# VH-VL binders against Uncharacterized protein C28H8.2, part 30

Target 1, 141 residues: Uncharacterized protein C28H8.2, of Caenorhabditis elegans (q09243)
Amino acid sequence: ANFISDPRSMFPKMVRTKNAFHFLQYFMGTFRRMFRNKTEMIEHFNYYDDQVKGTDCHIQEELDFARFKSYFDRYTRTHYNPEIRIIFAIMTKDSSHMTVEFHVTSQSWFGFEDHFHMIIRAVNDENVGWGVRYLSMAFNC
Below, E stands for the ipSAE of ESMFold2; O stands for the ipSAE of ESMFold2 at other seeds; V2 stands for 0.75 times the mean of E and O plus 0.25 times the DockQ between their complexes.

## First folded at step 16 (VH-VL; framework fv_lecanemab)

Design w6 (from u3 with light chain E39Y; at its last look DockQ between E and O 0.04; V2 from the best seeds 0.00; counts 0 for: pae O 13.7 > 2, placed apart)
Fold by ESMFold2, look of step 16:
Structure w6 (fold): chain C 141 residues (1-141), chain A 126 residues (1-126), chain B 112 residues (1-112)
Amino acid sequence: as target 1 above (141 residues)
Amino acid sequence: EVQLVESGGGLVQPGGSLRLSCSASGFTFSYYGMHWVRQAPGKGLEWVAYIDYSSDTIYYGDTVKGRFTISRDNAKNSLFLQMSSLRAEDTAVYYCARGRFYYSDTGEYTDYFDYWGQGTTVTVSS
Amino acid sequence: DVVMTQSPLSLPVTPGAPASISCRSSQSLLDSRGYTYLYWYLQKPGQSPKLLIYYGSNRDSGVPDRFSGSGSGTDFTLRISRVEAEDVGIYYCMQALHTPFTFGPGTKLEIK
């Protein structure tokens, strides 16, 4: 029961939530807070599987956990006042998989409003709970 | 507006019991960890107890361990402290405080208190 | 337990003068990523404590910029560049890297 998918330790860490509503609230809340400092960013990435994969419409190669973390580290250094809202959320009948689309708005350092869509596919692992398995970002696509 | 309101304080005899409550409003209570912190008359601050958002992780200060029980009811936006085997040195103002639940480099919970209630007074005497 | 100490315990200051409060911990509060788990609280007369500084040096929302925190490891300082009458009260440092979380004994800042 201790195969927790969290790359920050070789030992078991936090078991995530198995509740879909709590997962969405925590994901969005920690997303907004990661703009404040690196400790808050670690909290947000606790909800990503270590094997997370994904794409961005401007990048040809597949992204992994380290590339997503690097991407958001750079983004949060140049943007502030994040807002995130759900466009849609759909869950499989057995409550094991969820697809969620978010709309994200933020402001750049010079006050320009920025926005993009983000689609996650999350898996409710019996041992770990909900975690992001796939992330697609559609920045100005 | 974040609001924390403690209640349930009063006068109690040594060896007695008392239950403190903290009512939360102005934020999503189930998202946050909660603490109790106390201050004896004319003295400094002492951390008492810590409970995470799901009640899975609970810590107590050494002076209260085994005598006090922290709990929460997320449906009622309420935090509780059940105090038993009370002693004169438990006389204090008891504050509830909101935490944000951060993680240390070892993955253990850590925290600090961004909002405090106004306190409720417990007097253990005679 | 981590023992927290503060110096001075009593700090009379003239209005407009700078003030400095030291805090020491018996163990390092620096983690492997470079973050410092040291916090400052102010308790004004007749009030509950209020957060001033988190992670050693970050001011909480609404805290005037005359307050600054510094230090790392085991030695920490809270500075007030120009003390005002509203700054009177007791200043506490706290650590939260090691359970149980522990406070310093407090520094009472008073005018004149």
Scores: ipSAE 0.006, ipTM 0.523, lowest interface PAE 12.4, mean pLDDT 83
Fold by ESMFold2 at other seeds, look of step 16:
Structure w6 (fold): chain C 141 residues (1-141), chain A 126 residues (1-126), chain B 112 residues (1-112)
Amino acid sequence: as target 1 above (141 residues)
Amino acid sequence: EVQLVESGGGLVQPGGSLRLSCSASGFTFSYYGMHWVRQAPGKGLEWVAYIDYSSDTIYYGDTVKGRFTISRDNAKNSLFLQMSSLRAEDTAVYYCARGRFYYSDTGEYTDYFDYWGQGTTVTVSS
Amino acid sequence: DVVMTQSPLSLPVTPGAPASISCRSSQSLLDSRGYTYLYWYLQKPGQSPKLLIYYGSNRDSGVPDRFSGSGSGTDFTLRISRVEAEDVGIYYCMQALHTPFTFGPGTKLEIK
């Protein structure tokens, strides 16, 4: 299946990786780095399709690319020392889709620990490689 | 269909005040940063002000800093520019414009204007 | 503030001929990742501006491929390979790497 990116995205179509292992390494690595420096948040969002959709149970509206950027912009202002690990990863036999659950922990500035789960659904686009199509951050609401 | 409609322009004396409004529709207003850009008669474009989606980040152009206040009401899909201490050089067509709210490599805000309104005219004259 | 200049300020062109507009910035618009924060806008007569080119060289949706942007660092060019009547208007370059965002003075393209 071929996809056309929204040309109004800050992230014009960039070549990603078609290797599932590298995608997961880069997704997790850039996730951690976005807490260090706001300029690195752009690298993390390179792995999201511009048409990404998702949910968070504390927000009744469906989330989109801009809402995920806003959410993580706010979250990273108040949290540090992120850890992210894979709970499970399932890929279709033809390597065109994957579902991955992550566990994320971080600390607030007073040392209180926060944690949550994320589930992503990613698609290996024939032209640009793996990208996040759907993200759920609190699906057990 | 994205629509931005400015209003509140008019004639005002030097030193006076005026409040511009921009009504947004066709998109989720609360997710986007917004700008004011102006164009003096027969002149080029000048960036006036920026406000992010939550009003946490606000920037002004040097020529209006301290005299203009940008604000927004996300519940009413509205952007505002309160202008005070108006001068003859503030005479212009004022556009509201939608931004995407990006970051540069140094963490500074960067943006560009993907949709513009039709403009409202402000004339400052005796 | 970053000063943006354009040349020429007035550009009469015969229909079907190529056109080239230069834009220069007083500071580099290239970031460490290789992105260029230069944008081109077209303001047709009696209309508000519309985006043509973002990130120095990418055409916005619906912009014909006869428009192309190029350049590096401080020196940028907008090219129209074959000017058509609908291309008449004022072309502005804008930088958005350094606050405040600043525009060039504009180049008025006219049919001769």
Scores: ipSAE 0.005, ipTM 0.548, lowest interface PAE 13.7, mean pLDDT 83
ESMFold2 (binder alone), look of step 16: mean pLDDT 91; pTM 0.928

## First folded at step 17 (VH-VL; framework fv_lecanemab)

Design x1 (at its last look DockQ between E and O 0.65; V2 from the best seeds 0.00; counts 0 for: pae E 8.0 > 2)
Fold by ESMFold2 at other seeds, look of step 17:
Structure x1 (fold): chain C 141 residues (1-141), chain A 124 residues (1-124), chain B 112 residues (1-112)
Amino acid sequence: as target 1 above (141 residues)
Amino acid sequence: EVQLVESGGGLVQPGGSLRLSCSASGFTFSYYGMHWVRQAPGKGLEWVAYIDYSSDTIYYGDTVKGRFTISRDNAKNSLFLQMSSLRAEDTAVYYCARGRFYYGDSYTDYFDYWGQGTTVTVSS
Amino acid sequence: DVVMTQSPLSLPVTPGAPASISCRSSQSLLDSRGYTYLEWYLQKPGQSPKLLIYYGSNRDSGVPDRFSGSGSGTDFTLRISRVEAEDVGIYYCMQALHTPFTFGPGTKLEIK
């Protein structure tokens, strides 16, 4: 639904970006901003494919788009001051897929620091650009 | 499709200088960290230097630290190695190698494409 | 520096037979996230090195499935289930966790 703009483009486009660095910058930037309000959470989830799948070590069943959105909706109600940084990124030789590991920290309302690692698998779709196909938080219990 | 072509090798006297170039094509050069790796005649491989996609992070092997300078020009899809104070033990084939795409704290890598190499001979 | 060793240094093999090459590192190649930073390269006669295995056990694209990597921490093995004539060359392991990156001395595989 939301428009994705390439900063180097003169005209906003309906699609995401095909530039890998712009995708990573926008993914992290919108991740930080989703803690501010629900309209900015929608902006972050524009980078997720509708068919996204994944896991979390505290949830037994496979997660989908709706469950990830609900998870982060609840998480952002109880946490603030997010930091997200890339630990590791690998791109396939054909530049069509990448795997990225992030380290995430945040604060609870009592000031406790929470942290976990998040791994995404992203696909550069020819028509829409980079989007998250798989998300895992299972190795960070 | 991915091509890395080294040039600038040759014969040089000890104490001399030489500048190697590597021309890249068939991939988005500015996404990748780049390496130099060398191989002395009849010997194994030795990692020489690394430069990240933006030239902000640079590392050197112990044997070349202080004498070699790695650089890149992303507009020209080019990687360079400026070699100074050359020694006989710097005699080798020098390979340009593509690192993995990454953006983060980790400097870990693997070399999925290599050039054909350019030969540097240091002798009197 | 991390010292890498390989054995054997020379490996004559009958065509069709299996082969194993050992690699050892002086420090652990396992990072805090569970990734193993051990790679294998093949340099065929007259050619540049080529990546075979990364992260200890992942085959690079186009590498035949008869190649496999295994190992943990400091002890690693490259296995070729059935050696073919095209497998001749020098096999190097390399560690890519600790600065500076270091290669093993190489194992020359040749046909008897």
Scores: ipSAE 0.059, ipTM 0.675, lowest interface PAE 6.2, mean pLDDT 85
Fold by ESMFold2, look of step 17:
Structure x1 (fold): chain C 141 residues (1-141), chain A 124 residues (1-124), chain B 112 residues (1-112)
Amino acid sequence: as target 1 above (141 residues)
Amino acid sequence: EVQLVESGGGLVQPGGSLRLSCSASGFTFSYYGMHWVRQAPGKGLEWVAYIDYSSDTIYYGDTVKGRFTISRDNAKNSLFLQMSSLRAEDTAVYYCARGRFYYGDSYTDYFDYWGQGTTVTVSS
Amino acid sequence: DVVMTQSPLSLPVTPGAPASISCRSSQSLLDSRGYTYLEWYLQKPGQSPKLLIYYGSNRDSGVPDRFSGSGSGTDFTLRISRVEAEDVGIYYCMQALHTPFTFGPGTKLEIK
């Protein structure tokens, strides 16, 4: 499949992995780092397929890559000290798909702790490795 | 092709010991929790033991707890069941079975691949 | 231990007819996330068991669509919309939420 996850990039900086444990570790690591600055956010979004789709309980329309990036750009401006952990991860029998539930905590503007969950569906592409195809999120639902 | 092959079954006297092995191929063994399941002649299935991908979490069925030890060697793609203090009621076909991919702070399972089984007979 | 029961224990079926097998657990098999940890396995004559249904209703890959699973937190049903000769064997339900994991006694499906 296609390595390019960000339209502004001529060449992706980061190659995905076919190793499920490495994918989960790197997805979480880059998730934490995207709170540092916008350049690091691009690194995290290299794990999302260009055709990624998903939902948020506040949005009637289906979300795409650009909308997810915009959501996280706004979230990371008002939150810090992120923690992310896996609640549950399963793979299909043919090892081609994985569903993962994450629990995310962070601190809001005044230092109060926020909690939410994300559910992803990831696909193990034969040429590139694991990438996020679908994302479901709940903020203030 | 995913394959699980059990070995080490045989005839043993009551009070004796056996070590069963399960050789795995066609998948990344270290991703998966593994199980032993047995079936006495003409009877139903009984879950025997579980070991997670890293050997940190191990569960046993009530009828074997204290007598059987499950272990694994991820470098050799191998699962083991050390059986001791064997009784006539341990006579069964023993299957190894692959659990689902596991990563996280909770545990549940299903057995998507099974071996052909190895027969253990405990008889005086 | 969670006790699993099945009904009937023996099920003779005319070829092409529907069949239903009931399974009941002594405790709920629904977790806090909404997943149901009830599975169905088929053991054909002379073979190892094979996964048929997981999470209460999901068919494993290669399982014909004439098989379906349904149920509530303690009562579950496996349905075969039209039985074929290749479907003969023993059907086991199993719960995989509460350790130790436990199987039902099995239902032997036969062609009459």
Scores: ipSAE 0.013, ipTM 0.618, lowest interface PAE 8.0, mean pLDDT 84
ESMFold2 (binder alone), look of step 17: mean pLDDT 91; pTM 0.930

Design x2 (at its last look DockQ between E and O 0.05; V2 from the best seeds 0.00; counts 0 for: pae E 15.6 > 2, placed apart)
Fold by ESMFold2 at other seeds, look of step 17:
Parts: C-alpha cells; sequence; structure tokens
Structure x2 (fold): chain C 141 residues (1-141), chain A 125 residues (1-125), chain B 112 residues (1-112)
C-alpha cells in the first residue's frame, strides 16, 4: 500500500556506505541540510541506528532516537546557517568502530553566534554500513 | 495529553483465545516502542512483551512465549496482543505502556514512562 | 531470569516521617559503561503504575525531590525523606538490563 506512518518511510532511504570518508561527508552534509526543513531532517536521521543512545550535559535522561529528533527539531527552529567541521576522528584497528568529534557553529534568531561540540560513535555493520550508535553533545559544558 | 486506552478484555475458558488492543493518542505513536505488562489479582507486575516502532524487534516474557503475539498498526495508532492457549495464571489486568527504547552494552533496555488504565482478562472454567 | 526482592513488603509510616525501601537483584544491574538499569514505579490505590526513578537515581519529570534512589550493583534503596498522605501505594523496583525484564514483589506503603 502507499500508506506511510513513519516520516522516514516517506522518502527513499539513502544507501548507507561502508566507506568511512563518505559516511563522514554524508553525515556532515545532511547535518547542515536538516536546518532547512523537515524533509532534510529525515534524511539526516537515516544515518542513525534505531537503537542510538547518547547524552547531553543538561539532560538527566539518556537520549534515544526520538529524543534526539525532538532536540534537533527545537534547535533548528531557533538557529540557522550551521557550519560543522571535524576536530578529530579515531577508528579501531579492525575499522568497525569510529569516534569523531565535531565543532558546530550556528546563528541564533537573536543574531548571536552559537557553537558546541558533538561526539559520535559510529559502527560499521557488515550488513548495513556505517551508522551512528552513540551521540554526545556539549552545549555550554 | 498522552493517552493509552486498552480494550478487548473479558472472560475466556482455558485453552481459549483473546485479542487485546491499545489505542494511543497525544504523541507520535510510530516513534515509540510499546510494551504489555500484566498484574494478576492481588499480585505484582509482570512484563509480558515488547515491540519496537517498526515491528522488527520483538521480545516476550518466558511465561508467554509461543502463546502470545504482540503486534502494532502505526497507521491506526494501535498496539495489539493476541493471546492463545490461555491458562488460569494468565488472569490479570493487562496494561499497555510506552517505552523510550535504549541500548545497553548487552542489548535492549527500557523503562515505561506512560501506562494505560488496563483491561481485565479472566481465564476461568 | 533475574530475581528481584524487596524489603519490607509492608511499610506503615506516620505522615512526615522518613521511609526507606530496599530492592535486591540476583545479578548486577551495572553495565560496562557505568549505567545502572534499575527503575522504581509507584502504583497508587486504584491507579496504574507510574514511573518515579530511572537508572537507579534519576527522578522522572514532576516527581518531588523528597524521593531519592541510590544503590550499586545488586542493592538499591528508594528513600522518601518526608512521607505525605499522597505517597501511599505499592512501590515496585524493576530491572531492565537482562531480558526478560523483571519486577520486585512490591512494597505497600501505608499511613498509620
Amino acid sequence: as target 1 above (141 residues)
Amino acid sequence: EVQLVESGGGLVQPGGSLRLSCSASGFTFSYYGMHWVRQAPGKGLEWVAYIDYSSDTIYYGDTVKGRFTISRDNAKNSLFLQMSSLRAEDTAVYYCARGRFYYSDTGYTDYFDYWGQGTTVTVSS
Amino acid sequence: DVVMTQSPLSLPVTPGAPASISCRSSQSLLDSRGYTYLEWYLQKPGQSPKLLIYYGSNRDSGVPDRFSGSGSGTDFTLRISRVEAEDVGIYYCMQALHTPFTFGPGTKLEIK
């Protein structure tokens, strides 16, 4: 049937890559684009595992997929013109796990420049390719 | 606000079948994993089953494996529990509960932030 | 399956007095990353259960700060610093590290 109940199901899913460089370029590219609209946000979250977990220093609860979507939905309504760059990237010897730190800058609705750090752990699944398994964000920590 | 409403409980003979439903509102149902939890008369709580948002990951408690089937219809904001081969010990109030879905280092984990009011199943000769 | 026990099973208390409820698990609820997968739920008379504490010590939104959770590994405590009449009900601990998830038998808190 043509019925779609999950926003991620309305759009062709990106084929995940097993190439670490392409994954990082896609992750950063879709991260920047999610500030444009909800369709682009859905494409960014295609690179997150359904079981993704994480933290933010101002949130007491462990974050999950739905909580990350809610968090970024709120952030992108009040910020625009994001820039994202890699601070470091570390891969395990077997190339199955990666830890990457990003620096993100953006502009707020009130005109202030904002910035934060974002650390991901990604897993290169043999069947699916690279996906974000863990995300840590540090806003003013 | 967030609301979960169970239905479909009733009286069933041992060996019989029954289908429970849970209607969800006040949140985006398709983003959440869902659970069934039951409480026998005068007894404590027992976790029954889990289904993830897309029905790809399903777990059952040991006492119901092979007899109960959890399912969902995201288009209708509905969760289901198909119960078969019912026994007297399946007599309970059945709650649907919303999970947040988390991953531990060994597998799936969760806690239940919203619960329905329950529907009563009685298995009696 | 992980066996959960609670003590006491019945806890009469006068309003304003402190209360403590113990929970024990047959296996450690601490994962290798340092998270503790122990929750507390309250079922008030005639109501469905409600989340109080997750991950051993974190209060759910809207839970008063007179409730606190603590503990390590296999031994956990829920403390109420000053019991109010609305706190009556049955308190359950639950482990969520080892499938299937399992609850303790409950502790009935009542006013005397």
Scores: ipSAE 0.006, ipTM 0.527, lowest interface PAE 15.1, mean pLDDT 83
Fold by ESMFold2, look of step 17:
Structure x2 (fold): chain C 141 residues (1-141), chain A 125 residues (1-125), chain B 112 residues (1-112)
Amino acid sequence: as target 1 above (141 residues)
Amino acid sequence: EVQLVESGGGLVQPGGSLRLSCSASGFTFSYYGMHWVRQAPGKGLEWVAYIDYSSDTIYYGDTVKGRFTISRDNAKNSLFLQMSSLRAEDTAVYYCARGRFYYSDTGYTDYFDYWGQGTTVTVSS
Amino acid sequence: DVVMTQSPLSLPVTPGAPASISCRSSQSLLDSRGYTYLEWYLQKPGQSPKLLIYYGSNRDSGVPDRFSGSGSGTDFTLRISRVEAEDVGIYYCMQALHTPFTFGPGTKLEIK
């Protein structure tokens, strides 16, 4: 991984990668870490484009960057011990777009196991590398 | 390094208006909610206003509601406080502060992880 | 509005001794998920405030482990296990559950 640290920043920005395998590993790794505390969320959200859009089948509103941060902030307050794994990943022939399905499991404070699927569409930007452009989340849909 | 710099403070008469600015650097400004907090001379802290990253969610303290307007320009990394109908009680150091915009089970919540150095507003005849 | 009170308002302390600051809210700051929406800020002499503790007990990055927050519902405590000269300043609690957010009156910690 390539980490750029700005000495004037408390939360260093992660340089994105053009390597699809590294992107998926970093996306999943930072996803797990955002459950640890709220100050680590910015590392995960560095992998989302500012204009990210998407849905959740149990949330009426369309979600954008801030709404996804808010959604995961609420979820991570009530859940712990996350696991995330790739179900499938499909890339366009020109390696510019990727669709990935993840399976996420976690435990609630009452000890119940929750799970859901996430489907992302990621775009390999010529200048900055892979970033999430669309996200769809589904609990028991 | 995260840096917040307030400006626009000064001396103003009661009933007057003033616009404060906060310039942000060292972080992606458009990802963060922003607050104004004030401190009267020799007194404690008072929360003034909040604006989320997109200007969709805005809250005001009761003492300033209807008189102050918070706004932001994400392209210029800038936060603003337009103050109108100023009173002597508005005399304070005004800080801008960085938040994150979180939800509780009853609504909005936040904490202020970075603060500017403040700009002084004095309301006096 | 939620009224926040602090005790004591002035706290002279001998270097190396422990210190405790109490904060009370007029309404519960605990939600149904177990989160506590109480924060502690320190304003050192001549400086702007800085975050010490969020969610009742979580230390902000770079805050020494001699600081700890505890409490539930309406009663909260900030403890310093061994006070150092750099800890001088005014400590504010703030509730962040009920808009408008409200601060306590502050506790001035001084070395005697």
Scores: ipSAE 0.000, ipTM 0.526, lowest interface PAE 15.6, mean pLDDT 83
ESMFold2 (binder alone), look of step 17: mean pLDDT 93; pTM 0.947

Design x3 (from u3 with heavy chain Y109T; at its last look DockQ between E and O 0.03; V2 from the best seeds 0.00; counts 0 for: pae E 15.9 > 2, placed apart)
Fold by ESMFold2, look of step 17:
Structure x3 (fold): chain C 141 residues (1-141), chain A 126 residues (1-126), chain B 112 residues (1-112)
Amino acid sequence: as target 1 above (141 residues)
Amino acid sequence: EVQLVESGGGLVQPGGSLRLSCSASGFTFSYYGMHWVRQAPGKGLEWVAYIDYSSDTIYYGDTVKGRFTISRDNAKNSLFLQMSSLRAEDTAVYYCARGRFYYSDTGETTDYFDYWGQGTTVTVSS
Amino acid sequence: DVVMTQSPLSLPVTPGAPASISCRSSQSLLDSRGYTYLEWYLQKPGQSPKLLIYYGSNRDSGVPDRFSGSGSGTDFTLRISRVEAEDVGIYYCMQALHTPFTFGPGTKLEIK
């Protein structure tokens, strides 16, 4: 038998919320804070399902949990002063699925201002609450 | 880039039926709500119908309720409008439009239409 | 249904001059968070409608900064600081808070 070396298995996982409004507040709040340090980034990624998948128009391959962490680790090293706001949010009648589009702005260390859209599909798990299942990022594409 | 292409318009007699299609590309279709909007010749815009991404929530305008059916096939990136019991006043250009979908602070559905197709013409005439 | 009205219905304008289009809703479009659920669309001759303004004042991508939306509650204004030839068309406001979504009657902007 061998150990499973998943870093998240070493930390108590936050119980997510089943309330859609609180999930969006926490998602956006932790998104802004992940630009501060790696501990805050781990906190943000607690809202992502381990099986999360997604795309970005500048990346040729499908993204998974590890690649999203790597992407945002690189992004937060070169950008600061993030702002995130909801453009739209739709939810199924039974409150089990949600699609949300965010507009994100930040500043690069070269002085440029970035804008991009981020679309998530989130699922409300009966035991743990809302988590991101799919993420699409669009940087001027 | 986002593209929406309508098809299936044509000339039809009163009481007849038509099925309009809208083919979507350049975005993840299954994550968006979709609308039909129409414009009678020389007239303004009229919202016709809405369907959410999962087909759970469907709304119709009062003038088409009971005669039109909106549907979608997410596997084929396609939106449909089945029109029945057509009347002369249904003569219009029909647009499909992509919704950006929001909730108000009271939980009501809100939206705006960020991409429109080029339209397909339906003429109902005897 | 929410009734939307627009004024004027016809707006001839000299190139380079400012223009204003008024829109009024029969019910408030403002929520407690400060969001305004009013949109503006432009339909140029022979074309499909295009989004200009969402949430009352936000320009869609590629919309020139000479377009601005303002207002809250039931009274809204679209302003064009300097009208150009490519601005010709019909401008529609739409309320996006109360289903069924409803458009105003349109304002035809044309060059004198």
Scores: ipSAE 0.005, ipTM 0.517, lowest interface PAE 15.9, mean pLDDT 82
Fold by ESMFold2 at other seeds, look of step 17:
Structure x3 (fold): chain C 141 residues (1-141), chain A 126 residues (1-126), chain B 112 residues (1-112)
Amino acid sequence: as target 1 above (141 residues)
Amino acid sequence: EVQLVESGGGLVQPGGSLRLSCSASGFTFSYYGMHWVRQAPGKGLEWVAYIDYSSDTIYYGDTVKGRFTISRDNAKNSLFLQMSSLRAEDTAVYYCARGRFYYSDTGETTDYFDYWGQGTTVTVSS
Amino acid sequence: DVVMTQSPLSLPVTPGAPASISCRSSQSLLDSRGYTYLEWYLQKPGQSPKLLIYYGSNRDSGVPDRFSGSGSGTDFTLRISRVEAEDVGIYYCMQALHTPFTFGPGTKLEIK
C-alpha cells in the first residue's frame, strides 16, 4: 500500500508523517527552502491541508490554501535568509492536535530585518498524518 | 453540481476571428485552472490552451500559439478563447475543461480534466 | 513533444468479456516522488469526454471498479474486467507531465 497525498488539491502533496517531531522539522526545513525558488515551495505546501484556513492582521478576508500560496509567493520574492524557530508547542495528550507558535525572521531587499509570528494548528489525520489546518500569520499586530 | 457551458461557436471565413466563452457554475471558479480542448470532425482530442486560477501561467498548444488568446474573468465565472487568423484546420468542437493544476517534480504545471462542457462547434469554411 | 500511441485502435469485444487497451509514451511519465502523469478518458457516442483514471491508476468518482489502470514509465494499460454495453466509445490516454499535453490517437471499443 502506498501513502498518497490528495491528488485533487490545488498543489501536489507529498507523503506526510505521523511523527510530531519529524513533522515540525520538515515543516520548518521546507519553510526555509521555499525562499530559494518557486519549485521548493511545492514541498512546503505539502504540509498544508486543502481545507486550511487562517488570518493575517493586514488582510481583511479569511485566507485559504490558494491565498496562502499567493501570499508566500509575493513575500519570498522580496525577502531572503529566513530563520524560523519554535516559541511554543502544545499537543493534546492523544497526539491528535497541536498548536505551535513560530518566530520568523528574514531580510528585505535593502537588508533590513523583518520579524513576524506564525501560529499553526495542525491535525494528525488518520489517513495522511500531520497537516496544517489553521494558520495565523501575525500575532499581536 | 459542476456545470461548464460553452458558447460563441459558428461559421467563419478563413482568416476571420471568433470569441468563445465558457460559463462556470457549481464550484468556486477562482480556485481552478481552466483548459480548452478541441476535436476536429472524425479525429482525436487536441489540447489547445491552459490558464491558471490567477492568469499568471498561460500555455498554448503549438498549432494555435500566436493566433489564440485564453483569458478569464473570475468575477463573472467566465473563461474565454479569442481566436484569430482562423484556418480550415481549426474546424472542431471546442470544449472547456476544469483542471486542478499541479506541479511536477521539476516544478512544471501538470493537470487532468475532471469536468468538461458540452462543446461549441467552430466551422472555418469559405 | 511527447508522442502517445495506443493499441489496438479498434477493439470489438463480446459482452461480459475482459478488455485491455495499451498506451505507450515516448518519454517517461514517472517522477521522482512516484507520481505517474498518465490519464484515461472515455468519450461515449455523441458525448463530451469524461475522466476515468488519473495518476495512472486512480479511478475518478463514480467510475465502476471493473475499470483499472496500471503501468509505469512509458507503458500503460487500461483494463475492463467485464465489458458492458454502456462501455462503448473511444478511450484516450493522455500525458500531463510534459507541456504541451498530448493525447493518444484513441481506441474505439465496440460490442460483438
Scores: ipSAE 0.006, ipTM 0.537, lowest interface PAE 14.1, mean pLDDT 82
ESMFold2 (binder alone), look of step 17: mean pLDDT 90; pTM 0.926

